# VHH binders against F-box protein At4g00755, part 3

Target 1, 377 residues: F-box protein At4g00755, of Arabidopsis thaliana (Mouse-ear cress) (q8lg03)
Amino acid sequence: MDFVNNLDTDTSLSILSCLDDPSDIVRASAVSRSWRQFVVKYSLSKNLCLKLFHQLSNVDHIIETSNDRNGESSEAGSSSLMDTRLLEKEHRAFALLARGCMSSPIESCIADAIRASSTDNYPVESILNTLEKRDRIGRTPSYWSSTGQHKTTVPESLLYKLIGDLCLITEVSIHPFQAYFQRGHPIYSSHYVRFRLGHEKDNSPHYNNSQDKKGEPGKSSIESNYVWTYTSQEFSMAQENRLQSFQLPEPVLCIGGYLLVEFLGRVQTQEMDGQYYICVSHVKVEGRSLAKSFRVENVDDNGKFGLKVLSYNDPKKMEEMDAEAGQDMDAEAGQSQLRNLEQLLNLLHRHPLDVVDYVWPDESDDEYAESEDEAEP

## First folded at step 4 (VHH)

Design B18 (from b7 with I102Y L103E; framework vhh_8fcz_2)
Fold by ESMFold2-Fast, scan of step 4:
Structure B18 (fold): chain B 377 residues (1-377), chain A 121 residues (1-121)
Amino acid sequence: as target 1 above (377 residues)
Amino acid sequence: QVQLVESGGGLVQPGGSLRLSCAASGFTFSDYSMNWVRQPPGKGLEWVSGISGSGSSTTYADSVEGRFTIIRDNDKKMVYLQMTSLKTEDTAVYYCAAGYDYETGYYRDYEGQGTQVTVSS
């Protein structure tokens, strides 16, 4: 059937606007030249994307790579807004975006731990400990701890870098830390957890690309360096020693690749000092990463950004290729090994004034000081 | 394979004493904290006591503090729970555990039937 040539424009647009699968819009564009021109002219792929994710209205410009075999860009000079090539370019990019958001596989999306709002006994109790699914390394506990507070209303936060600049986040999981070595095995958690997604501000320092030690407490507010474009509801935390999963009511597209986990309402005091602590042993984030197909460039303070298309290959096909190749598995194994090394180094570093020796089991308690001196590297 | 074998349970009068033993094999015993957990009839699993790998630090649930003592012998790969002033509320199957499964909220490294402690007059 060819209803585009047989029906009025309003009726044809009404019918084609019922397509909610990006693949169907692409198939419609392949039926005939008239259907393709209609799909492109009325921006059906872009309209579907904007219906699903309003923040995509902030795409300022699109950058394409033309042919990977010769490296030549299809972007050649300036074109007018009336140029059919501009509309074709939007059609391709937004069709791929919609496909990625709806059909990319759900995977673990944390690339790195950036910093915490506070850290007790740095570097032993740093945010880096939350990247691995464990509460101990040998005899030594593994967790992030905030500093102590007298008020229940002081929030804490953990900041993470996501895999890629475009991630559709579906779920965040938090494991509170149970102090199995303290009387009554208290769980140092919060009443509520809230999530924010966003990007770095344009004023982020670019002069020093080298980072201080990962997980080191920042001297400036997290809020001063980031723009949060999404804030979730406050989810209730069960006061239980288990991994707790928080499904977002709707998947959220993160532009810029940063996640903030906020802990609200302190619950548990430490017997020794009477102060409230928040401790976490593990944080996991699940979603659909678009990193294989897209990059985000130059996010300004108004939220406008450049979208760079890396490949027009189907995200599912790209995932199948990655699953067949052991390279991604090797990269994940290498990242886990690097994190384990960083955590081990953190455990080996002891702060002179910390009270961990009184609260947590210490494997070095029975070690002879002269033995350490003799074993000097 | 991690193997933990509990023994020493039995019937005891209120106010009595009993010593539980746990024989461990299949892992580097001194690298792990050891725990005693119990399951009363018709109730969930309750943590009772813990001891660090070196034995230098011990921790107890409020319900047993001052009445129970946890001890370990790393050379013999044994952990013990010395129970005194036993109450009817202490009636449970007792298990020893070398690790904890955070996804399920249960101890992952405890195996076997446990040892039954019944406190009744």
Scores: ipSAE 0.000, ipTM 0.128, lowest interface PAE 15.7, mean pLDDT 73

Design B2 (from b7 with I102F; framework vhh_8fcz_2)
Fold by ESMFold2-Fast, scan of step 4:
Structure B2 (fold): chain B 377 residues (1-377), chain A 121 residues (1-121)
Amino acid sequence: as target 1 above (377 residues)
Amino acid sequence: QVQLVESGGGLVQPGGSLRLSCAASGFTFSDYSMNWVRQPPGKGLEWVSGISGSGSSTTYADSVEGRFTIIRDNDKKMVYLQMTSLKTEDTAVYYCAAGYDFLTGYYRDYEGQGTQVTVSS
């Protein structure tokens, strides 16, 4: 028996509004046509998504990629028929989105390294080194290094592209770099780390136009080309050579697919020059990527965007198919192999870092300059 | 408006010395490694020397090691190549370049117009 047909609208809505799992709402819509019409009519899937992630109120329109040719031929009708079709489209999209946010597997979510605020010894000590879980290749160190600073208050940042335009981020992990080749094995870290999530500005050049300059430093480019819609608390960094995990208090939905890691408060000076450096060997982001189901289009200055649905196939079933066929693994293996080759070639042209480098002429050699002066006249 | 402007080239006798200068503008100079690259007449580009953004690390091609010294002044946004014991085979157009190319050993993210060095008696 279909109770939606037998109870008044207010009573039925009260019962169905108790469903807090998007999967339960989808299952409710599958019970009968009346249940589906009720779920669609009262926008239950959309309303649940908005309760979980208020940023989803910024969905301006929904684009479905399936059956484009038949959509136009079906357009002859009244305004109430068009309203019903819009509500059904919203139900499908938001039900899939909510299911993805709650049920998709937690995975590694960094697609690529974009830019650092500064880089010492570019490109040898670039942000690209942070993509792999290592601090060395053989005996050659692998890390990102900022440039040196005299002030402890100068921040540094690392910019990453996430897998897909919609990612629910749960955790960010940072491995500080310990300079095992320097006297005292110093750890070049920061007192605090803070995370921002956001998207590219509508009026700025897209990073893809300059992907041949991947890993290139450029603080002004980071500040001018991106909009940050989420900023975390400042997390304390332990001054230890280990991967440190920072669990976000609540999962955060990233619309646009960019993560900025900010390092605050410099801790360690280099013996050679007395300047403060920040170095990182690895950055890892864990979350639920919705890349297989969604794309985000045209994020405007007010945060409004188009939600493009790529597939209504169950993300869990797609994961099973990918594991079985190995299709995603082939693409990931190829990308990782290319990064490893680029990093290796980069490092082959580096000489080992000395504790004290001789730079001629400099003030450190005053005694030698004095001796030469005595010998001349 | 990224620019690299080389200067200091000229005619010098074998065994002589010459100092090349490169003035950088339009990018965060201290964030980039700086390189000197040369092109001898009728030959391809040859990487000569590199210096890290901080100036803490320097590298040299085998052909110039012990004879050339690369230095930088981040406050003035300058990189220099001090050349000593010059040989006729050092004759080339010398280019200042920012960054490093993983595949070829040269990075031309930013590259200047060059300065001609001629070593001849």
Scores: ipSAE 0.000, ipTM 0.111, lowest interface PAE 21.5, mean pLDDT 73

Design B3 (from b7 with I102L L103D; framework vhh_8fcz_2)
Fold by ESMFold2-Fast, scan of step 4:
Structure B3 (fold): chain B 377 residues (1-377), chain A 121 residues (1-121)
Amino acid sequence: as target 1 above (377 residues)
Amino acid sequence: QVQLVESGGGLVQPGGSLRLSCAASGFTFSDYSMNWVRQPPGKGLEWVSGISGSGSSTTYADSVEGRFTIIRDNDKKMVYLQMTSLKTEDTAVYYCAAGYDLDTGYYRDYEGQGTQVTVSS
């Protein structure tokens, strides 16, 4: 069946818009040149990405630094329009982006610790200690400590740089610090924890160009240099010596690569001085980093940015380019095309369409029921 | 089995330099922080320096900051300690150690036999 050539554009678009898997859109583009042209012309990969992550509408332009394409024909001398090049470019970039968001392995996503809102006994009790899955080395405890406070309402925060400029974040985990060396083994934690994801402000010093030392208490407020595009709910912290995992209700695409962990409501005083402290031994972030495929350039104050593509999958065709007749290879290509069509049909059956519900294939002696006709007088 | 093998120690004069090496095996090296700890004669263990699993973040004890540099090579499963401007107080057996596993509650100082550093005229 070739409904792209046999149905009107609106009907074909309605059917193909039921494809919700990036791999199936790529498979659809491999069925025939007509299908590929349709996928590109109607921006199906881009539309899927925008349905999954609306913030991707903020892609201002796409930059390709790698030419790892599928080895397109040298028919560059055809009468192709300039807008066709943009559509092809968008298709490649958004198809790769959708695949990255859906299929990249979940991994640890913190690249660096940047700064804490305060630090007691710097540098021994710095944010850098939270990067490692430990609370001690030999006799030396390893944790971050805020400065002491008399009020429970003073918040604290920890700022991290994520791996790459595009990260799909699924989970943040916090291990409170239990002072095993103090009487009563107190846990210095907070009542609540909240997460923010965002990017550096325009005209602020970029992370790599900053003169500030990592983990060192800064001179200016964290809020003065960053824009937070996502803020989570306040999660309750159990007052327990264990790694506590906070799964975000929906995976969040971070553009710009910064995470802020906020600690709200102080719980534990130190017996020696009667002041409230917040201490953390470990912070872990899990998600899908797109660092190997993408960079983000110039995120402005409106959230618009340049998407730089670093690489695509190299075509295997470079080594097996000879199109000599081979029955086995033709059979394998035919089987692949049949699998692609089968996958499309499976997705269409998951999402029945009003437009085509009158046209079901006859499987045997089965007949349509006419129960609605009883409504007529 | 987990194994850490330290090397590179020796006798050096005050103000001199040494590079210590640690070869790791038996665990997923890049998943763990690596640390250098030392034991001076007649004293307990003292933490010296740490490096994150990715190698992006480093931390140092006040006594060695600005003089020592910790580096790792995850492909070779090696961690190094570059020591400069050595002082007599740096005399110790130096051990390579993996971090404490918070999820299991086990402290795993996967310490080898250590490497002796003697700073003397």
Scores: ipSAE 0.000, ipTM 0.130, lowest interface PAE 18.7, mean pLDDT 73

Design B4 (from b7 with L103R; framework vhh_8fcz_2)
Fold by ESMFold2-Fast, scan of step 4:
Formats: C-alpha cells, structure tokens, sequence
Structure B4 (fold): chain B 377 residues (1-377), chain A 121 residues (1-121)
C-alpha cells in the first residue's frame, strides 16, 4: 500500500487512524521510509496509546537507556532535527508501550506486601501471609487478620507493591480466611471488595524509600503518602472458602506500581468476643508487567512522570535478560520463604507453644497441610 | 462435641484465695492451649491467663501477674486457675476457653456456663 504518496494528508491520516492494533502501526512504519516518516510525523503510536490508556498523556518526558542504541541521544543539531528526533523517540517508546499493554503475557504481578490498615500482633498475622497460596503452615493457620471492631462499617485495607512501575492489571483474586479450627467454620470476610491503583506522593515511586517496615500495622500515612489514580467498582464477595477472582471491566494501567485492596462491610463476628474481624489467606494480582522495558521516574503531584525505556531488544534477547532478572527474583522468592520462616520463628520465640494450638483435632486436616506444602513453588 | 465445665467460684474477701477448675471433653485436650477469660459485671470479656498444650509455657494479663497461676493436668483433662491476693476488681464470671492465641491476645470458642467469683468485704 502506497497511499501516503498518492493521497492528501487528511485522507492518509483518516486511513491510518483506523488502525487499532499497535502491531499494525509498527507494520505500517516498516513498509517504506515515507510511511515511517508519516507515522512518526503524525504521532500515530502515541495517539493510539492515548486512545487506549488516557493516563499515558501524563508522560512528561522520555529517557532512553537501551543497550540497543550506540549510547545517549545527543541534542546537537538544528531545532528541526531535534524536533524530529523527539518524534522518533516518542514513536519508539509509545509503540513499545502499546505492544506491552496489548500483547505482553499475563503473569502474577505482586512484588511485595507493604502494610495493612490494622493487624493483630505483627508479624505473625500480617499481610505477608497473603503472598503465599496457603491458609496454613503445617498445623499453624496462615492469614492476615485485622483488629477486632464493634461496627460493621469500619473498612480495612491491604497495600501491595506491583512488579515494575508500569503494570496493566486485568484481575485481582482474594481468598477469604475460613477458621477451620473454630466452631461453625466461620469465614472472616467482607461484603464488598474494592481496588485502587496509584503511586507515592513523593517525586520517587520507589517503595524502598518507605519509612515503615513491610507488613507493619497500618497508619493514617497510607492516605497521606499515596495518590490513587484509579478506583474500581465495589465487587460482591461470596462468603465461601475459595480463591475469588475479580475481573476488571477493562484492563487498567497502574503508573507507580501500588495496589490497595479495600474490604467494606464486616460480615463475621468472633463468638468469644463478639467483635467483627476481616481475615485473608491469599491475594493474587494478574496483569501485564512492563518492568522488562520501562521504569517510571519523578511522578509529580499532578501525576506527570518521566518514562525510562530500558530495552528495545528482540523478544529472545528480552527473554534472556528476564532469565538473569529471574535469578534475582528466584532469590526474592527465597526471601518470601525466609519471611515465612521469620514469622514462624517469631511465634516460637514469643510463644514457645505447640503449633497445634490453632488446630482443633476434630478439624485437623493433614491432607490440606500436605497440599499446602505441595502448592509452594 | 466440645464441652468445658467450670467450677470453684464463690464469695471471698479481699486478699483471699480461690481455685477454679475446668473439665474438658470432646477433643484431644493435650493438643490445645487452655485459657481463662472473665467478664466483670456490665463489661466485656477480658483475657486472664493461658497455658500451652504441653504445659511448658504460661502467660498472664498484667492485672493478675504474680497473683494467679494457671495449671493443667492432661491425664485428668483439667485446667485450673489458682487465684491469690484477690481484689474487688477480680469480681467476674470466669470462663474456660480452648484454642487461645496468647501471642495475639485473642481467644476462641468456649462451651462453659462460667463460674462466678465475687470478691467483697
């Protein structure tokens, strides 16, 4: 197709603006030099990204650090050449963004647990327990528990850091905790769950700058330290002992890499004290992490940010880079196991009691204990 | 069916002593921590003391530390609360509870009717 050479600009724009697939824009830019220049000149990749994800309008500037290039791009030359270089840079970055958002594999996207709005004695019943697909460690129950409340309207929340600073979230899954060791096997859940995605208020989105220990009891600082750019509908929680998946109506791009899970409307009282609790054994997030290709820098108070491009490499080369990153992630998976061991050791140190203290013999589930061990990666 | 039967309560003068008993049935007694929880008149439940399933570890609320001793006999399926130096503020219905988590300060189900302790001059 050579219509760029044969049609007027308005007609060519009309035709190319009908492309809804990022791959088609990339293919169009590969047809010829004139097609490529037209795609770049009229910012077609950027326009498609903004059409699909309006939050990308908050990209203030683009920083390229890719090992695919012969080093840093120079600002030398005329203003016309610098303008063309900026458009080419935007084309590359937004084409890669659109591909990532539309075509990257769906994966588990939680990097870390940050804190909860409240917690029973930290660290044993902390948010850290929700990172693992289990409700027990041997005979000891494994879950996060809020503090008790007399009012059903007091909300609770769990805060997570996602893998990478740009993550397209498709699904959040929650496993309510069923107290299999209590009379009546109560499920300590909420009527509704709601999800928020956002970033830190500071100019840096790095969670390593956090003042609070991971999994420590929540403070009002959650509300003061984060900006929530997306809030979901309230999803109904079934009062069932199963992993419940909440599909977002459309995939949502998280800029800054933070997820808040809010639990609304307390359901279950503990028979002993008559107080309402919310307990969760597992939280899973699925989406497309863009961590391999992008980082976010300097998110300001208006949500504007710097987009840092890490790689334009061939998918095979990116896969090899992921394998090296995966070795560090394997070490962090080992750290997840070390956190579980630390929680168990803290229990044994502060409370040198038999681990069976939480298990009713008539309700003891050796089969589920074995399944728990088998479920761990 | 789990059953917990408390006994040993009564009227006692300040500075006096009482020993409460709890008889357990319907579960493997030695596999569970045992606890004493009390409810003063017009107030909520207050945890008092806990003992591990093996009996190797005990813990107490600050208000009773040094005055109360929790003991268990796994062969008899009994847990006891030895109370000394009783105060008027110890007046409550005392309940026996199984499966308490002493690290979190929370307690689980109980099946007993409780035993009344009244400390009055």
Amino acid sequence: as target 1 above (377 residues)
Amino acid sequence: QVQLVESGGGLVQPGGSLRLSCAASGFTFSDYSMNWVRQPPGKGLEWVSGISGSGSSTTYADSVEGRFTIIRDNDKKMVYLQMTSLKTEDTAVYYCAAGYDIRTGYYRDYEGQGTQVTVSS
Scores: ipSAE 0.000, ipTM 0.130, lowest interface PAE 17.3, mean pLDDT 73

Design B5 (from b7 with G99R; framework vhh_8fcz_2)
Fold by ESMFold2-Fast, scan of step 4:
Structure B5 (fold): chain B 377 residues (1-377), chain A 121 residues (1-121)
Amino acid sequence: as target 1 above (377 residues)
Amino acid sequence: QVQLVESGGGLVQPGGSLRLSCAASGFTFSDYSMNWVRQPPGKGLEWVSGISGSGSSTTYADSVEGRFTIIRDNDKKMVYLQMTSLKTEDTAVYYCAARYDILTGYYRDYEGQGTQVTVSS
């Protein structure tokens, strides 16, 4: 038959734990009912996610969007510490999460500029200028500038909101600003740059509800409103007018969706006032955003959070479904709705391993003989 | 045209106080940081103090920290330098300067001669 039924649990786990591709785990769960039960029972998708990103152990609960929850109650008494329904829910969510982290396209991940540690000549030299890949608009320079300082050791920082609450970051790029309109064309940069990833504190106002305008110097410090769960090494910044890319040694999962860019060690004084300035024309972040599949809710002071699933459908498969379901059949509303549903079901039948396993587990009807004519020899 | 007009200088004894004023026109005052710079007799320009466009952040040269206070009034388009505990080495012509003009870049000067501060007994 198959090796899952013929080997002990530890041996089977050792073999299946070698599967490090989410699609392989999904395929394994589709081989037979016993393989699927084994994958679910031993939390293989969850264990893969925890192996890749230890902070996912902080998922306190999984929330499925409205209408994804069945109104039926399960009273299956588990002899395990975990209910079967919870195991199936975890399997679906973590399998999707693993796929997202490993297979989602790499894209630009900054959603918004929040604020800088300081801003000179506000609003002309605000952090908002760093969102665009340019150092000028026509004849007008475009950059962020810190306020001036006499001390080289005073750091500056730029705070950004990432696309989605769950984002795998691979690279940060910084373009220092060269003052082409000043004598000697000085580059106002820092010796080093460092990156932090994290989330808002529980009792901090959400950025959309802030009383402060975007890019405006805030009344409270950045440190008082955010928790930084990752801090990078200090990267050396070349004193050159070019976009400089800083590849992280390994991809970093950001839970909460905030990035802080810190500039360390001032380099260039302004001739007019003798003060050190740090100026940046562009900041770019590349990574895998999971915004279309997940949201993060209620990150507490211990780092625990709710993982909300928005959609179990592969974005690539969703594009195909939208193209087919969007066909106008020019019929009565009820007939049009039935056709759209039929198209969706037909598409799902074409992609059984990716969609049916996440939403509809494979169920087989078992038929057994009822009567035994001979119980005795 | 951008104009900056300084006033308030004069002769004062060591340990005395003076308040310098700078009247700005020709640009959106609150969008620009303002600075005080000075030129002692026979020496180059020396930066003294700066204040952000909103007035929320101030900086000072080590030589004046704790003795000078920079203030701005955006409604009146004025920047001030309150000087206390004046020393003979504070003797200079004092200029106010805006750091940035989006059309011309950085500028310091206006049609004027600054304001002379002389600290002597």
Scores: ipSAE 0.000, ipTM 0.151, lowest interface PAE 17.6, mean pLDDT 72

Design B6 (from b7 with S57Y; framework vhh_8fcz_2)
Fold by ESMFold2-Fast, scan of step 4:
Structure B6 (fold): chain B 377 residues (1-377), chain A 121 residues (1-121)
Amino acid sequence: as target 1 above (377 residues)
Amino acid sequence: QVQLVESGGGLVQPGGSLRLSCAASGFTFSDYSMNWVRQPPGKGLEWVSGISGSGSYTTYADSVEGRFTIIRDNDKKMVYLQMTSLKTEDTAVYYCAAGYDILTGYYRDYEGQGTQVTVSS
């Protein structure tokens, strides 16, 4: 209704700036043409996003796709018309972004395991084992193990790719590994765990002069190839055989889609060699993935990036469609089966002659008895 | 600039008690774990105890479990190590350290001066 045209600009801006729900800003823009023009002109949706997540000030430009979802940017019109179109584009994109951050379902957000700082008995004890909620496959233990160290101060890390380039992360969960096949059933964990979120550096891995990036565990290449824009507090790890959940004090918006899990302070030595190990059976990340609505392009070393809009579909309707698709258990079972097969192939390739090193009899850890070490039962 | 200043060391007899203090400045104290690390004569660094940023969680080396207690006061930006039932093997220079620096592989603010604890009859 046109009666709102009687309010002065400062009063209208004061009232509308109190809206903290993206749906209310969209409803305000639907009241009349003048309210819509006001919401667009004063960038209310963008301002709401910046109040919620300061990292969004790093949006350099917005790219919209016209029904192809793969990205076509239109650059047409006179300069004065382009200014109006830019404000309207910002309104649409930031309104969708705010709604996604506030209303998208909390889901599991790890897409892939990338690499570990070190790996003992590669590829059998690789980071890939942490993607599944298990500590064994048949009689064979399933976990990631660092290499052994004499010093308690040597840290370890695990690098993951998140679902999509833009994720709001709420919680990270870690399951330490208990060696049920060793005397005393030791838990190989760390005193503390810390989380970092970030993106790849502008330079491609090709320009870093590394010849061994393909298939090699990364000793410190993780730090040289990524920029960490968020670092959490250090969380204490309980020395217990359970999935431990670490809630971030506030949800963190990850731009770029990478998570680093750092393990600090070694706790447990192995009886066989007297060295400290860190072992993990499972890592889970929960948050709100915006992958269906957005991509992030060309993140520079200053954190500036292009925000690409893939779809303006209602996120709630998209969530309802995902809930229906999530009821198809066959596809999930197929993915788990493929990962199980890959782990079995890795086991066979690692020990073509000495497979007994990894495959024990059902009830014994006799392999460790030959070490002539002493451990508590 | 981050600073950690240890104090409270001295000479004590076996079975005695001593309280070490560490004053922190230059960082958001409550966001970081705090640790005590010691260096016995002629040996390398040995981690002793750690406490989470909130103070809710504590960890101890097996050699000191049940004898030492780590405490923090976030309002005063202090961390303490209460040592009881001291043994000659506890003789060392004690350092406090804030968090971890993954780039160097060391505790971030481990200071060279420390505080000397000598347990002897």
Scores: ipSAE 0.000, ipTM 0.194, lowest interface PAE 16.9, mean pLDDT 73

Design B7 (from b7 with S57R; framework vhh_8fcz_2)
Fold by ESMFold2-Fast, scan of step 4:
Structure B7 (fold): chain B 377 residues (1-377), chain A 121 residues (1-121)
Amino acid sequence: as target 1 above (377 residues)
Amino acid sequence: QVQLVESGGGLVQPGGSLRLSCAASGFTFSDYSMNWVRQPPGKGLEWVSGISGSGSRTTYADSVEGRFTIIRDNDKKMVYLQMTSLKTEDTAVYYCAAGYDILTGYYRDYEGQGTQVTVSS
């Protein structure tokens, strides 16, 4: 027997409000028509999502692109039927959001490098160098460098676009740069690193705006064009030549798809000028991207946004079809090859014969670093 | 035992010319860009000129472009700076530096003892 039929509304809500797993709410909606209507009527999927990710309270409206059934024509039903349709739409969207946040595979989530707070020797030492897991291309160093500063308290930052507008971030990894070609092999790092997640402000230039070059220091302040909805603790950076992984205490839902990495407390001066520099060879972000299922539209100054549902189709079936076609299997390899080519062309334009004479892309930055250190006599 | 030894500095009148030399030893010279940097009296270090490891690329600070020429001889492990149309503002200790960056002279591996250039009437 259905419990909902035998219990009062307050008692049923009390019991179902104890469910903290989105899958349990979906299972409850499958018990009977009465249970499903109850789950939909009291917005249990939405309410659970809001408890897990309070930013989802900022969903202003939901747009569905392909989930309309060829049901009865849109005759003006009673007001209660229209309300039920809205509640069912919310139930579907928030159930899919919960599935995405809890069950999507963890993957690398950086789509693009946008800009740095400063860049020394642009474009050779740009933020674009941090996208690949290497500190050199052949004998040519590959890293981002800030401009020099006399004060240790001047922060630096790197801005990235994440894959999709909605991404649950679990971990950020930073590889400081060790200047293996300088006396004493100094590591140009910071004492602390801090992460922010957020979105572009209304009326700011979008990252695909062709007026700004990728990795170039823009005229617009990062703080003036973006809203940061999450700020992490300050993590201590070990002064070591290795990829350091910083796991967020809890996974963070990023709405709008931007990550800022802040470097705090300068450590290392350069002998030549006595100035402090911060240099990074690699940045990696891991999380669950919801790009295949959702888009975010029109994030306003208060964080309110439109949630666009792209498809309720099984992504595994779509991936199997794409794999059988063979065309998308090389997509990630092609993207990496384009990044390598772009970096190589930048070096060739600056140092044509030197790059051609000795550039050999690494299979592993660690292995080539060992070989280079051995060859230093 | 990496060494950079600069020479050729001296006192010269405004509008004069001077040639600086740098002898390098203890590293694979052709694998490194070479730079000239200078320190004027009472000021910080400033980059002057750079040349790629092969010698195919040269670059200059705006203040010296058209007046200075950097050249290298990899067989002799030598870098030279030919200075013309010298100005009083060119007065500085000039250092030879080995490093990747040929644009600004930042991220040098090694520096020498320097050679004094004084431009005065």
Scores: ipSAE 0.000, ipTM 0.140, lowest interface PAE 18.5, mean pLDDT 73

